# VH-VL binders against q9zst9: the designs that were tried, part 6

Target 1, 202 residues: q9zst9
Amino acid sequence: ATLTPNHVAKSLAGTSVYTVSNSDNEFVLMSDAEGAKSIGLLCFRQEDAEAFLAQVRSRKKEFRGGAKVVPITLDQVYMLKVEGIAFRFLPDPVQIKNALELRAANRGSFDGVPVFQSDLLVVKKKNKRYCPVYFSKEDLEYELSKVSRSSKGVGVSQHIMVGSFEDVLKKMELSEKSSGWEDLVFIPPGKKHSQHMQEVIA
Below, E stands for the ipSAE of ESMFold2; O stands for the ipSAE of OpenDDE; V2 stands for 0.75 times the mean of E and O plus 0.25 times the DockQ between their complexes.

## First folded at step 6 (VH-VL; framework fv_ustekinumab)

Design k26 (at its last fold request DockQ between E and O 0.43; V2 from the best seeds 0.68)
Fold by OpenDDE, fold request of step 9:
Structure k26 (fold): chain C 202 residues (1-202), chain A 120 residues (1-120), chain B 107 residues (1-107)
Amino acid sequence: as target 1 above (202 residues)
Amino acid sequence: EVQLVQSGAEVKKPGESLKISCKGSGYSFTDYWLGWVRQMPGKGLDWIGIIYPGDSNTRYSPSFQGQVTMSVDKSITTAYLQWNSLKASDTAMYYCARRGLWFGDLFDYWGQGTLVTVSS
Amino acid sequence: DIQMTQSPSSLSASVGDRVTITCRASQGISSWLAWYQQKPEKAPKSLIYYASQLQSGVPSRFSGSGSGTDFTLTISSLQPEDFATYYCQQYNSYPYTFGQGTKLEIK
């Protein structure tokens, strides 16, 4: 048995992203590169969504009066995905930069939304293992500083793994029970690890 | 320290049955998948499959499905690979390896290998 | 099954050389690729996971790059202990197939 959509959604709870809606509170969709599917754009930064809104207003007259940026949580987004709505994420450029710095040996561009993880932050509560995954490198480093002597530097970076959110989601969806992927908890940017973990475990 | 210790070399004839073992130590045996890899003489690595000691759930490569059986005895933290009827083509080194977690879903620790020789 | 093809099958190099080994997947595997090192009469050792993440204890002269279908293992300055056979492995989809291996020999 694979992970249930509800389980995956729960792991994504608390993280807000931003999109543009029309006057009827419907998401503004764009065509994919192939023109075959409608895709919703989700931004990890509100300012990026605002920029997107400005573009939409400039191109589509029908959105000049009633379109607005709206927040939505990733768990909600995921459930919409399960229902067949396709989304594209626009990552935080700061986190892209962080990801590229960690992959300095890789001259390639980073594709997707960066997520950061460290085995040093794995916790066990009530005989269950939890692996926090961060959308912010800074948040992860802050937590690492609590468990290690050094909060910054090359030494700390050695314990930070960077991957794409999209890869992780795909893996979770396809993973069987007891694979370990059920242990993941995505930490919202700016939220304290301890607080979020308490909310998730409760 | 994580360790996987495998049983000794085996010399068998075609048609005979065989069960080799892999004992894990230094970690929670039931919390990690364990895999098996075949390496024929002078050849590369072949992924046989993986087993979860906690509930004995298994995943086999299609090439090895029905050819071998993976099992575990969690009480002694030991995994097994078994043949009901050996073939000459089964001659190879067999490795057990621990499957890592998440992004490290590779074989992170390996046994020393068990050499199986099947000849008439 | 996903086929993994390594190039070259064998190469000779000298100590201090920069060495590059390539692995190609028959289909997209994102970054779910691992590299192993195997010395004669020894079990394989994990070097890199998720295409570019260095396994703990592995020297920094080893690096991995790539995504999708094309991947590269690089040894920046070859050391005597690096002469071995190297394998790539995808763990995107079952079965987790290996490349055929690349034997790195001393020139």
Scores: ipSAE 0.900, ipTM 0.946, lowest interface PAE 0.5, mean pLDDT 93
Fold by ESMFold2, fold request of step 9:
Structure k26 (fold): chain C 202 residues (1-202), chain A 120 residues (1-120), chain B 107 residues (1-107)
Amino acid sequence: as target 1 above (202 residues)
Amino acid sequence: EVQLVQSGAEVKKPGESLKISCKGSGYSFTDYWLGWVRQMPGKGLDWIGIIYPGDSNTRYSPSFQGQVTMSVDKSITTAYLQWNSLKASDTAMYYCARRGLWFGDLFDYWGQGTLVTVSS
Amino acid sequence: DIQMTQSPSSLSASVGDRVTITCRASQGISSWLAWYQQKPEKAPKSLIYYASQLQSGVPSRFSGSGSGTDFTLTISSLQPEDFATYYCQQYNSYPYTFGQGTKLEIK
């Protein structure tokens, strides 16, 4: 028995991405590289969605009066993906740069949306383990600095792991209940660890 | 400093029972899965299974299901691997190892191993 | 079960050589692959996780690459301490199976 779609979606609560809607409040779709199907663009940065809006307005006169950038939460995006809607993420380029720097010997592009983790940040609340994964390396580094100040003299090692958000989601979908993967929680950019965990748990 | 310290080598006869141990320290024992790996003489590594010390939940490789039992005593941060009736084919080195999290969901820290020899 | 096949099964090389070891999964595992080094009579040591990321304290002469079903471990310039047996392990799906190993011997 694998994790339900609702459980995976719950792990994504609170994180917003941005896309362009038309005057009918429907998401603007673009064709894929071959023009065979429509795919929604989801930007982790609002300014990237604004740039996409400008491109849409330039190409299609019909969008000029009513199109706008709208936020959508990743849990909502996940449920739409489960329903068969195709999406393409445009990651935050700062986080791509962070991801490439952590790989050191790899100068290629980073495939997918980077997410960051440290095994030093396994948190227990109400006798339940919560294992946060961050969209922002800087937010993770802030939380690591708090662990070094709260420890009994042990130092915090610079040990940040990076990988693909899409790979994590797929791994969760393939994981059985009670595998431990049900404890994974994503931390939105700009949210403090403790604040988000309290909101999700409560 | 994560440490996994295993019990000493065992020499046993077929049909005897055996329980070997793995004591974890330097980390939150109940927050990480702990696994067992077999290495038969001159052979590679076989994944036996994992146990979650927080609730004693287990997952076994199909080839080991029913052949061994994993358990924990979280009050002394110790995991166990147990046979009810040993066979000569159980002769191997047995490692415990901590499963990391997410991108590190492999075995990141290993015990020193326990050599089990089963001979008549 | 996902079967992991390593190539070659053994290899002889000299100090300073560049060596590659391959690992093939029987089905797609994304990047959920680890590499281990095991010296005689010692526990395995984790070298690489998530296909390409070095574990803390592992020398930069080690590198990993690949995704999906085909993976490589590369040692850019062999050192005397690198002669060991190397294992890949998939951790995409339980059971987290190991490859059969690649023994790297000094020439």
Scores: ipSAE 0.615, ipTM 0.815, lowest interface PAE 1.6, mean pLDDT 84
ESMFold2, look of step 6: ipSAE 0.581; ipTM 0.800
ESMFold2 (binder alone), look of step 6: mean pLDDT 94; pTM 0.955
OpenDDE, look of step 6: ipSAE 0.892; ipTM 0.941
ESMFold2, look of step 7: ipSAE 0.536; ipTM 0.790
ESMFold2 (binder alone), look of step 7: mean pLDDT 94; pTM 0.956
OpenDDE, look of step 7: ipSAE 0.855; ipTM 0.933
ESMFold2, fold request of step 9: ipSAE 0.461, 0.539; ipTM 0.760, 0.782
ESMFold2 (binder alone), fold request of step 9: mean pLDDT 94, 94, 94; pTM 0.953, 0.953, 0.953
OpenDDE, fold request of step 9: ipSAE 0.894, 0.895; ipTM 0.941, 0.942

Design k28 (at its last look DockQ between E and O 0.76; V2 from the best seeds 0.00; counts 0 for: pae E 3.1 > 2)
Fold by OpenDDE, look of step 6:
Structure k28 (fold): chain C 202 residues (1-202), chain A 120 residues (1-120), chain B 107 residues (1-107)
Amino acid sequence: as target 1 above (202 residues)
Amino acid sequence: EVQLVQSGAEVKKPGESLKISCKGSGYSFTSYWLGWVRQMPGKGLDWIGIIYPGDSDTRYSPSFQGQVTMSVDKSITTAYLQWNSLKASDTAMYYCARRGYWFGDLFDSWGQGTLVTVSS
Amino acid sequence: DIQMTQSPSSLSASVGDRVTITCRASQGISSWLAWYQQKPEKAPKSLIYYASQLQSGVPSRFSGSGSGTDFTLTISSLQPEDFATYYCQQYNSYPYTFGQGTKLEIK
């Protein structure tokens, strides 16, 4: 059996992204390169959404008085079923840089939103395993510093794995029994690990 | 240290039954999937399947479904691969390997292999 | 099933050479691709996971790249101990499948 949408959504709870809405609280959409599909942009940084808002206001006069940046949680986004709209995530450039650094010799482009994890941060409670996945490398490193005596640098980096958020979601949706993908918990950027895990582990 | 130790080489005749073993140590045996890989002489790697020692859940390659049986004995942290009736074409090296979690390598630890020779 | 095709099947190179091996999937597998090294009469050894992540203890001269259907293993400067057979494997979907292998020989 694969994971239910509700299970996946639960793992995404608490993480906010930012988008631009119009006066009617509708997504401001962009056209794809081919002009055939409408794209909703979701930013992991508020400043990126604000930049997008500025662009919208400059190009479309009708939005100057009513468009605004709106926060939305990832679980809500995941559960959204909007016909004719494709959503695209805009990653934090700092995290892209972090992801590329971790790849060492493969300093090309990173496709998608980086996520970071470590086996050292896996916890077990009530005979259930939880694997925290971080959107911020810095947040993960902070937690690692609490559990490991290893100094910052190459040693700590060896315990960090990086992947694409989009790939992880797909794997979760297609996961098999006891595959481990059902154990993932996404940690919101800037949120304390202990606090979020307490909220998730009821 | 994660270790997978496999049973010794086997010499069999067609039609005979065989059960080879893979003992895991240095990790939580019931928490990781264990896979089996076949390598015919001078050939590449063939994925046979995987088994979860925690509940004996199995996934077989369609090519090996019904041809072999995977099992485990949790009490001694040992996995098994067995044939009811061997064929000459079963002659190969057989590896067990632990499957890692998350983004990590599918098979991050390997046994030393068991050579199975089937001849008349 | 997803078919993995490696190129070339064999190649000869000298110590110090840059070597590139390609693996192509019959369908999109994102980055769920691993590379293994196997020396004669030895079990395979993990080199790369998730297309480009270096396994612990593997020298930095090894690197992986690619996403979707086309993947590459690169050895920047070949060392004597690198002569072996290399395999790619997809773990995007069951059954997990290997490439046919690439034998790297001394020129």
Scores: ipSAE 0.593, ipTM 0.866, lowest interface PAE 1.2, mean pLDDT 90
Fold by ESMFold2, look of step 6:
Formats: C-alpha cells, structure tokens, sequence
Structure k28 (fold): chain C 202 residues (1-202), chain A 120 residues (1-120), chain B 107 residues (1-107)
C-alpha cells in the first residue's frame, strides 16, 4: 500500500539533470576503485557535466569523437533506478552551502542533494493539495516573500526545512496514501511553482 | 498559535469504558495527522498511533491495534481515544500531538496530557 | 518494528558541562530522527528534527548529529533549565518508535 514508482516519478517531472553519453546514446558509467560497481553520474549543473565529458575524453580514446553531454529528466532517472541502474548525483555547490547554513552547529559535509520546503507554501489545484519542494533555496525564498509579511528577513529561514533528495525519495517509497508524502511536487531551479504546477498537473 | 487541549484526569475501574478528548485550535484541524502517545508511570513514551481528521484514516502501533480506538469529530475540531473495557495496565498519562509534514514529519505540538488511573 | 536504544539511561552533570547522549536504531533510518526534551509532569518538547536541524526557538547550545543507525544529541554548555529527560524518536517508518529515555540530573 506504499506509493507506486509511477507516482514518485510523476512528482519529479520537468527537472533535468545532465550526464555523458557515448555515440550509441548509452550512458557513460563510472567504476568504483575495485571495478565492481558501475555508476552513472548525473549533474545538476550542465557545466559540471561538461567538465566530466572533458575528463572522459582525455582518459578514454574511444570517447574523443562521439561522447556528449545529454539532458535527462529526473522522472526518467527514477524509472531507470527502478530497473536497477545505479546513479550518483553531483549537486549544485551553492545549494550545498545553503543546506549547511540551515543545519545546527555542525561542521561536516551535507550528504546528498539538498531540497528545500516550507509549510507556508502549499498549493491547491483541482481539489488537491500539493507541497512544492525546491532544488533552489533562493527560489523558495522568493516565493515565501510573496506569501507572508511575517517571513521577511530572518523569519524566512525559520520557515525553510532542508533534507536530502535521496532520503526524501526513500521516504516516499515507504509512505502510504494520506501520509502527506503523496503531495510532493519537485520544482525545477529557476521556475515558479505556479508555472510548473500548470505544466505538470494540467 | 497551535494549541491542543485535552480532557481532565480520569479515575476508572477495570472493565469500564472511557473516551478521552483532544481539542485542536490555531490551525487547520483536518489538514494534519494527530497522534496519541502513552507514558506509563515512571516510564518512557509509547507511540499509539495517528489519525487523519480529514478522512479518519488511522495507523496503529501493532501493540495497540485492537486495544484502543481513535476517532475524530471535525465539527468541533476534537479527536478521541477510546477504550471499551479498561485494564489496570491502561493506567498511564496519554498525550495527543500534532504530526508535522515532510521533513518535520514528527510531533511538533503536544497536548498537556490526560492521566488515566484504572484501579480495582 | 525499529527499536531505539538510548545511552546512558541516566547521567549527572554540572552547569557548564558538555553533555552527550546517544541513540541507536536497530536498522537504518537515514536521518529521520527527532529529539525531545521532557520536564517532570510536562509534555515533551521537540528540539531537533531530521537528526541535526534545530527546532525554532531552541537554543543553539543544542546540536544533533548522525545518520543511519547511530545518533548523538549534544548540549555544549549545560544550563539549569536543561535538566530533564531526553528521548529520541525515529520517523522513518511506522510505528514511529521512541528510545527509552535519558534522565539528565544535576550533580
């Protein structure tokens, strides 16, 4: 009675990440130190995927003329994960910094891809409730500045919660209907939630 | 301001029925799960379960399934915990608490507690 | 069900001390871990969510760390109002079980 893979994938629609493919449109996979595990690299920034492409080209003659950076949407990535393909995300370092600033006194690293959410921002459409979850803290802060006069300045941060995208996905997979986790819709960087909801919920 | 106000202490005998209440205010009552937690005298906290007032969906801890019933009256924003036949082992403090959402999917607001004493 | 084991069960400390309380889950719970403070005859109060995120209005001397199965609550400089019982709770999967508690007493 947990949420289906199709439901989780639908919540991810519209967000692109970037990876490297070969001339046959196959993803370039990385190996761990022992060569026992093949992992696809997915970059939230296109420039990071370009840097990875350059590294691949310099080390592997077979990719010099045919490898390229390609976009792939997170819903497609999720469906490939369900089929057993392993991925590693390379998050936007600005969002890592944002995530670390929201944590309690802690000097460690942030494990995973940060996502941001606020209880003050709940969208109702077609008799359904949706919680927009952002990959960009700045986008969420912008939307909060429109919604509540009490959220100005330091008050905005106290209404923003942060977690790891990977942990959220696992939580959704464990969650049942009416848990509230079925309400999540992930908002691409640089996009307003109203625009995104209109495009994906229509 | 979110408030959860619980009914007063109860003294009962084994075999009697009991229904204790938790009234929510300062938030949309039908939009948040509400949970119940037991604390036996001198002991820790036990998660009983949660109820969604919007549609009365419930989730019980296995150890409480069939032992108590959670219910809600949306018209007066009140949740209930009910026993049909109390046992001496039901003597405890009972808290209601509102469950947050998503990253804060934990109890973020608590009632003051209702002491239930069951003695022969 | 996921069992949550706290240690120590009790401890004594003086104002100004650094205090550390641990919580272990019987299986992985990612970072879906909360910490609560409970004073005698009062309802619990949420301190920390998602293992390390401070609840609004909670003093910065409180901090949390850990993921997976091992978690820590730290009070960097103990204050008189911090003497209480502390509970962890996992909220990875139902039932959302609590640790048995750690009673923090004045030495």
Amino acid sequence: as target 1 above (202 residues)
Amino acid sequence: EVQLVQSGAEVKKPGESLKISCKGSGYSFTSYWLGWVRQMPGKGLDWIGIIYPGDSDTRYSPSFQGQVTMSVDKSITTAYLQWNSLKASDTAMYYCARRGYWFGDLFDSWGQGTLVTVSS
Amino acid sequence: DIQMTQSPSSLSASVGDRVTITCRASQGISSWLAWYQQKPEKAPKSLIYYASQLQSGVPSRFSGSGSGTDFTLTISSLQPEDFATYYCQQYNSYPYTFGQGTKLEIK
Scores: ipSAE 0.439, ipTM 0.753, lowest interface PAE 3.1, mean pLDDT 84
ESMFold2 (binder alone), look of step 6: mean pLDDT 92; pTM 0.941

## First folded at step 7 (VH-VL; framework fv_ustekinumab)

Design k30 (at its last look DockQ between E and O 0.68; V2 from the best seeds 0.00; counts 0 for: pae E 4.0 > 2)
Fold by ESMFold2, look of step 7:
Structure k30 (fold): chain C 202 residues (1-202), chain A 120 residues (1-120), chain B 107 residues (1-107)
Amino acid sequence: as target 1 above (202 residues)
Amino acid sequence: EVQLVQSGAEVKKPGESLKISCKGSGYSFTDYWLGWVRQMPGKGLDWIGIIYPGDSNTRYSPSFQGQVTMSVDKSITTAYLQWNSLKASDTAMYYCARRGLWFGELFDYWGQGTLVTVSS
Amino acid sequence: DIQMTQSPSSLSASVGDRVTITCRASQGISSWLAWYQQKPEKAPKSLIYYASQLQSGVPSRFSGSGSGTDFTLTISSLQPEDFATYYCQQYNSYPYTFGQGTKLEIK
């Protein structure tokens, strides 16, 4: 009765994150503070993965010639997590700043990867509705500017909700079919949203 | 303008059947879950359940499962709460409420309530 | 079922006061918590969802915080229209249970 892992993965299609692989195309894992387990680092910015690569190369000789930054899509990452592989996300710091500004009254840290949504944006295709969820607040703001002239007059931030990607994924995993949670579609940063919706919904 | 307009107050005897309504307007009725909430006289709020008008999928609180039936008629954008045999303990105010579209949103708009009085 | 306990059950305050109301869940519910305001003989009004997000049209003097099991609703400067009963509701897991309510009265 719950949503399948394949369904959740499809909602994540098209969004790339970056990690470091060795010459055998295996992910470079980092140890936790206890040394008990290995965790893959997944960066939303390629630049941060390059910094991680440089750090790995400076500490471990065996990686100097063979290690590289590679992209992996979030749907592929999700399927690996379902198979039991542990990952940690490194969010885009611009989006963390955006999240903190939306929660100015709650001056705490923002835990997790920010995602943004507006109740003014619903996409209907093939007689079904979809609710786009953005990794980039700026992309969402751009789409809001196209929806209504009244949105510009009221203030765009009043229509933007921010939440944790990890919380949303967990809720989707716990949700039943036809619960509305299967209607979420995650929008990659910088991609034309109309093309993305065509690719995902097709 | 989103509105949820509920049917009028009901006075019934134990054992009678009843069907109360909640008509949604000003929004796409089939795109939003709709919930029902009970409030007994002088008491707090009890969650009865939610229904998705798009396919009539339902989730009931265990304490209401088998006691009431939620249904919809999409053609007239109306949801229903129905009893086959009322009890005096069913005396309460009944609200319908719409779930919003923001992820993590729950009820965003509420009906005015329907008072149901069941007495011998 | 997840039990929601509000504190205090009732509270007296004056216009201009800062008021806090707490809600505690019997199990972790992440941030899947909503707050409602209800005046006598009226339907509830939605205030907060996702623990801290203001519903559209809700004044900025209302704020919510918390995650896990402990949550608060804060009214930073109480106005005459804020005297009401306040409810929390969890929606992490079915059934979506309410707290017992907190009645906020004028002093």
Scores: ipSAE 0.330, ipTM 0.721, lowest interface PAE 4.0, mean pLDDT 83
Fold by OpenDDE, look of step 7:
Structure k30 (fold): chain C 202 residues (1-202), chain A 120 residues (1-120), chain B 107 residues (1-107)
Amino acid sequence: as target 1 above (202 residues)
Amino acid sequence: EVQLVQSGAEVKKPGESLKISCKGSGYSFTDYWLGWVRQMPGKGLDWIGIIYPGDSNTRYSPSFQGQVTMSVDKSITTAYLQWNSLKASDTAMYYCARRGLWFGELFDYWGQGTLVTVSS
Amino acid sequence: DIQMTQSPSSLSASVGDRVTITCRASQGISSWLAWYQQKPEKAPKSLIYYASQLQSGVPSRFSGSGSGTDFTLTISSLQPEDFATYYCQQYNSYPYTFGQGTKLEIK
């Protein structure tokens, strides 16, 4: 049995992204690169959404008076996805940089939204395993500093795994019981690990 | 330290049954999938399948489905690969390996291998 | 099943050389690709995971790149201990198939 959409959504709870909506609170959709499909843009930074809003206003007169940036949580986004709405995420460029730095050997581009995790931050409570996944490398490093007295730098980086959020979601959707993917908990940027984990475990 | 220690080399005849073992140590045995890989003499690696010791859930390669059986004994942190009736074509090195987690779902730790020779 | 095709099947190189091995998947596997090194009469050793992530303890001269269907393992400066057979493996979907291997021999 694969993970239920509700389980995946729950793992995404608490993380906010930003999009542009029209006066009717509908997503402003853009055409994909091929022009065949309408896609909603979701930004991890509000400023990026603002920039997007400006673009929308400049290109489409109908949005000049009523379009606005609105926050939406990833769990909500995911449920919309389940319902058939396509989204594209615009990642935080800082996190892209962080991801690329961790892959120092590969000077290539990073595709998708970076997520960071470490086996050192796995928590076991009541015979259940929880693996926090971070949207912010800095947040992860902060937590690592609490559990490891190891010197700042290369040593800590060796314990950081980086991947794309999109890949993780796909794996979760296709994951089987006991695969480990059900154990993932996405940590909202800027949120304390302990606080979020408490909320999720409760 | 994570270690996988496999049972010794086996010499068998066609039609005989065989069960080889892989003992895990240095980690939570029930939290990690274990896989088996076949390597015929002078050939590449063949993915046989994986088993989750926690609940004995298994995934087999279609090519090995029904040909071998994976099992575990959690009490002694040991995984097994068994044949009911060996064939000459089963002659190979067999490796057990731990599957990592999430992005690292590769086989991160390997046993030393068990050589199985099947000949008349 | 996803077929993994490595190229070349074998190559000869000298110490200090830059070596590149490629692996192609029959379908998209995102970044769910691993590279292994195997020396004669030894078990394989993990080198790279998630297409480009270096396994702990692996020298930095090893690197992985690629996504989707085409992947590359690169050894920037070949060392004597690097002569071995290399395998790619996808773990996007079951079965987790291996490439046929690339034997790296000393010239």
Scores: ipSAE 0.811, ipTM 0.921, lowest interface PAE 0.7, mean pLDDT 92
ESMFold2 (binder alone), look of step 7: mean pLDDT 94; pTM 0.959

Design k32 (at its last look DockQ between E and O 0.79; V2 from the best seeds 0.00; counts 0 for: grease 19.1 > 18.9)
Fold by OpenDDE, look of step 7:
Structure k32 (fold): chain C 202 residues (1-202), chain A 120 residues (1-120), chain B 107 residues (1-107)
Amino acid sequence: as target 1 above (202 residues)
Amino acid sequence: EVQLVQSGAEVKKPGESLKISCKGSGYSFTDYWLGWVRQMPGKGLDWIGIIYPGDSYTRYSPSFQGQVTMSVDKSITTAYLQWNSLKASDTAMYYCARRGLWFGDLFDYWGQGTLVTVSS
Amino acid sequence: DIQMTQSPSSLSASVGDRVTITCRASQGISSWLAWYQQKPEKAPKSLIYYASQLQSGVPSRFSGSGSGTDFTLTISSLQPEDFATYYCQQYNSYPYTFGQGTKLEIK
C-alpha cells in the first residue's frame, strides 16, 4: 500500500505558506495558461503574497475591497489538493539561489520549491527512522554544524542534497510503506529541528 | 569506508540451487536498502530488486519475481540472493549495491560482483 | 514498467571532445534519474543522481540535465579514463529500470 494522504499531510505539518483570499475567505484563483484550470498561488514568503494581492487588486476591481493575504499550513493545503484543488507554489528566491549553488552543474533554473536534506541529520527514535527535509538551506546548515566537525563550506555542502518539494510529494504519494519515503519530515522554515522532530515523534 | 564484498564465482549445473552473498561494512547495515543487479555476458544492467535489511522488506522486478529470493542476515550484515533451481539463462554477473537515501535513491556503492556460470 | 531508452547505443569520440548521451523515459519520471559509468570487468560507478546532482568524487566535467522524460549526460571534455559504458536508471517507480547502455569508445 502507498502512503496515505493523511501520512503525507502529517509530514507537512507546521509549515505555513501564504495565499490571497477574497472577502468570503475563498482562495483567489488564477487561470492557467490554457485557461482550463484554476490555480491557487501559495507563497513561501508573505511579501510575495502581498505582491500578488496588489496585482489582483490592480487587475480585478472585485477584489479591491475584500482581498487579503492569509496564512495556511501545508498540511491543510495538501488536504485541499487531495480534494481536487490545484495549487502552485512560489518559492523563496533565496532558496532558489541556494539550490542552484548546490547543484553546481545546471545553474540556470530550478523548477519548483527547493528542499534540502542530509544523511547526517537522520534521526532514529523508538526504532523508527526520521529524515528531516528543510525548506531552508540555512536551517539545515545550522543543524549540520551541530553534528558535524566539518567547517562550514565545501565539506558541509557535499552532504546536502537538493530536490524539488513537488517531486518529493509526488514520490511520497507513489511510494509504499517501508520504502523509506514515509520517514520524511518537512521542517518549517525558522523552526528548530529538535523541537519540530519532538513534536512529530511525540 | 562503505564496502560491499560479494562471494566468489560460482559454476553450477542447471537445476542446482545457489545462494550468493554480499557483506556490507562501514555503514549502518540495517538503515540502507540493498539491491541486486544482473548483467548477462556482454549485456546491460538488469534491476532485480531491493531489500531493506531492517525488516527484510523486499521489492522485486516483475521479471525476477519468483525466480530469485533476496534475504539478509543482519547479525553478520550480509545479504543473499538465491536460486532454487538454476537455469542456463541465469549465467551472468550479479552485483549487490547499496541504495542511497531519498534524493540519492540510486545505487551509490557496489559490490565487486559475483559471476555465476550455469552450464550442463 | 518504465522503459528507458538511451541514445546512441554506441559512440566514438576523441580525448577532449564534448560528449552527450541521452536517455528517454517512456513516461514522466520527474528528476528521479541516475547515471552510471561502467568500465570493462568492473562494477558500475554512480555519476549523477536526481538528474543533475553530481555524486561525490565525480569530476566536474560530468553533468546531467533534464526532467520529465528526456535526460542528458554530458562530458564537457572527454578524458582517457572516461571511455566506458554509461547507463541511465530511473527510480521514480518500481522496478527501477536501466537504459540499455551507451558504449563510449575511443575514436
Scores: ipSAE 0.818, ipTM 0.922, lowest interface PAE 0.7, mean pLDDT 92
Fold by ESMFold2, look of step 7:
Structure k32 (fold): chain C 202 residues (1-202), chain A 120 residues (1-120), chain B 107 residues (1-107)
Amino acid sequence: as target 1 above (202 residues)
Amino acid sequence: EVQLVQSGAEVKKPGESLKISCKGSGYSFTDYWLGWVRQMPGKGLDWIGIIYPGDSYTRYSPSFQGQVTMSVDKSITTAYLQWNSLKASDTAMYYCARRGLWFGDLFDYWGQGTLVTVSS
Amino acid sequence: DIQMTQSPSSLSASVGDRVTITCRASQGISSWLAWYQQKPEKAPKSLIYYASQLQSGVPSRFSGSGSGTDFTLTISSLQPEDFATYYCQQYNSYPYTFGQGTKLEIK
């Protein structure tokens, strides 16, 4: 059997993104001129959601005040996606820049939300291994500097791999138990992997 | 440095059993999956399967299921590929390779290969 | 199972040439594609992972691109040590499958 949606959602626990809601607690959607083709915008930075809120308020036709930026966790977003609700991410521009720098040989745009991983960082807890995957390259670099006490700067970056959050989620959905992909845990920005794993593992 | 060192070449007759080895060093042997790949003379690469040394869980390619057995002895960081009864069609070069993690979930380090020749 | 088809099966080129090798998957594999180099009588060597990322120690003249079903390996200026057989491999789903190989020969 493949990994369940609840397992994938649990791997995302604790990471928040930001969107705009109206006074009825309905998410404000992006739409095109012809039809109600509605997609929710999810921002990794609160300031980007605040900019979107300003745009929403300028329209005023459909919105009568009370619109605000609200957080939503990625595990909740994932479960809404499983239920058929469409969202679009707006990544943190710092992490896009980090991703492009790691892919110097391919100088095009980076598609999707960057996530970062290192083969030097495998965490053992309670007779089980976990592989932390980071939304913040800087957080991963900090953890790597602790593991490789003699390595600084460029040395730690050589051990960082980058890819698309969307690709990782799809790979997890296609993976069977005991494939190794059940060991993956996403680490929220600003948290240490040990603290986060303690909070989400019994 | 990550190294995978395989046992030496083997010359066998059909019907004989064989167990070849792959010893890993320079990394945490139980943290990485290890795979086996066959290359028939003058041909491409065939994925045989992978084994997780931590708990000995195996996954075989359908075409190799029941044809060979993968195993590990983690106390000496060694993986094995084993035949109960060799056939002439088993003549090939056999590589072990380490499976990387996540984005690098390919074979990142390879052994030097073990040539197995089965002929009467 | 996902079939991987490489093109061409063989290619002749001179030192300094720019070469491209393609790999097509029978179904979508996102970017879960690797490229390997194998010289005669030697084990394969990993060149590229995740379709476009260079493995450590691989010269920058190698590059990979593509996603979904169509992928390309490019060598920007061929060196004498680059004459070898190149394989793509999908690692999206088990069984992991290899392309049939592309032999890059001296003209």
Scores: ipSAE 0.597, ipTM 0.813, lowest interface PAE 1.9, mean pLDDT 84
ESMFold2 (binder alone), look of step 7: mean pLDDT 94; pTM 0.953

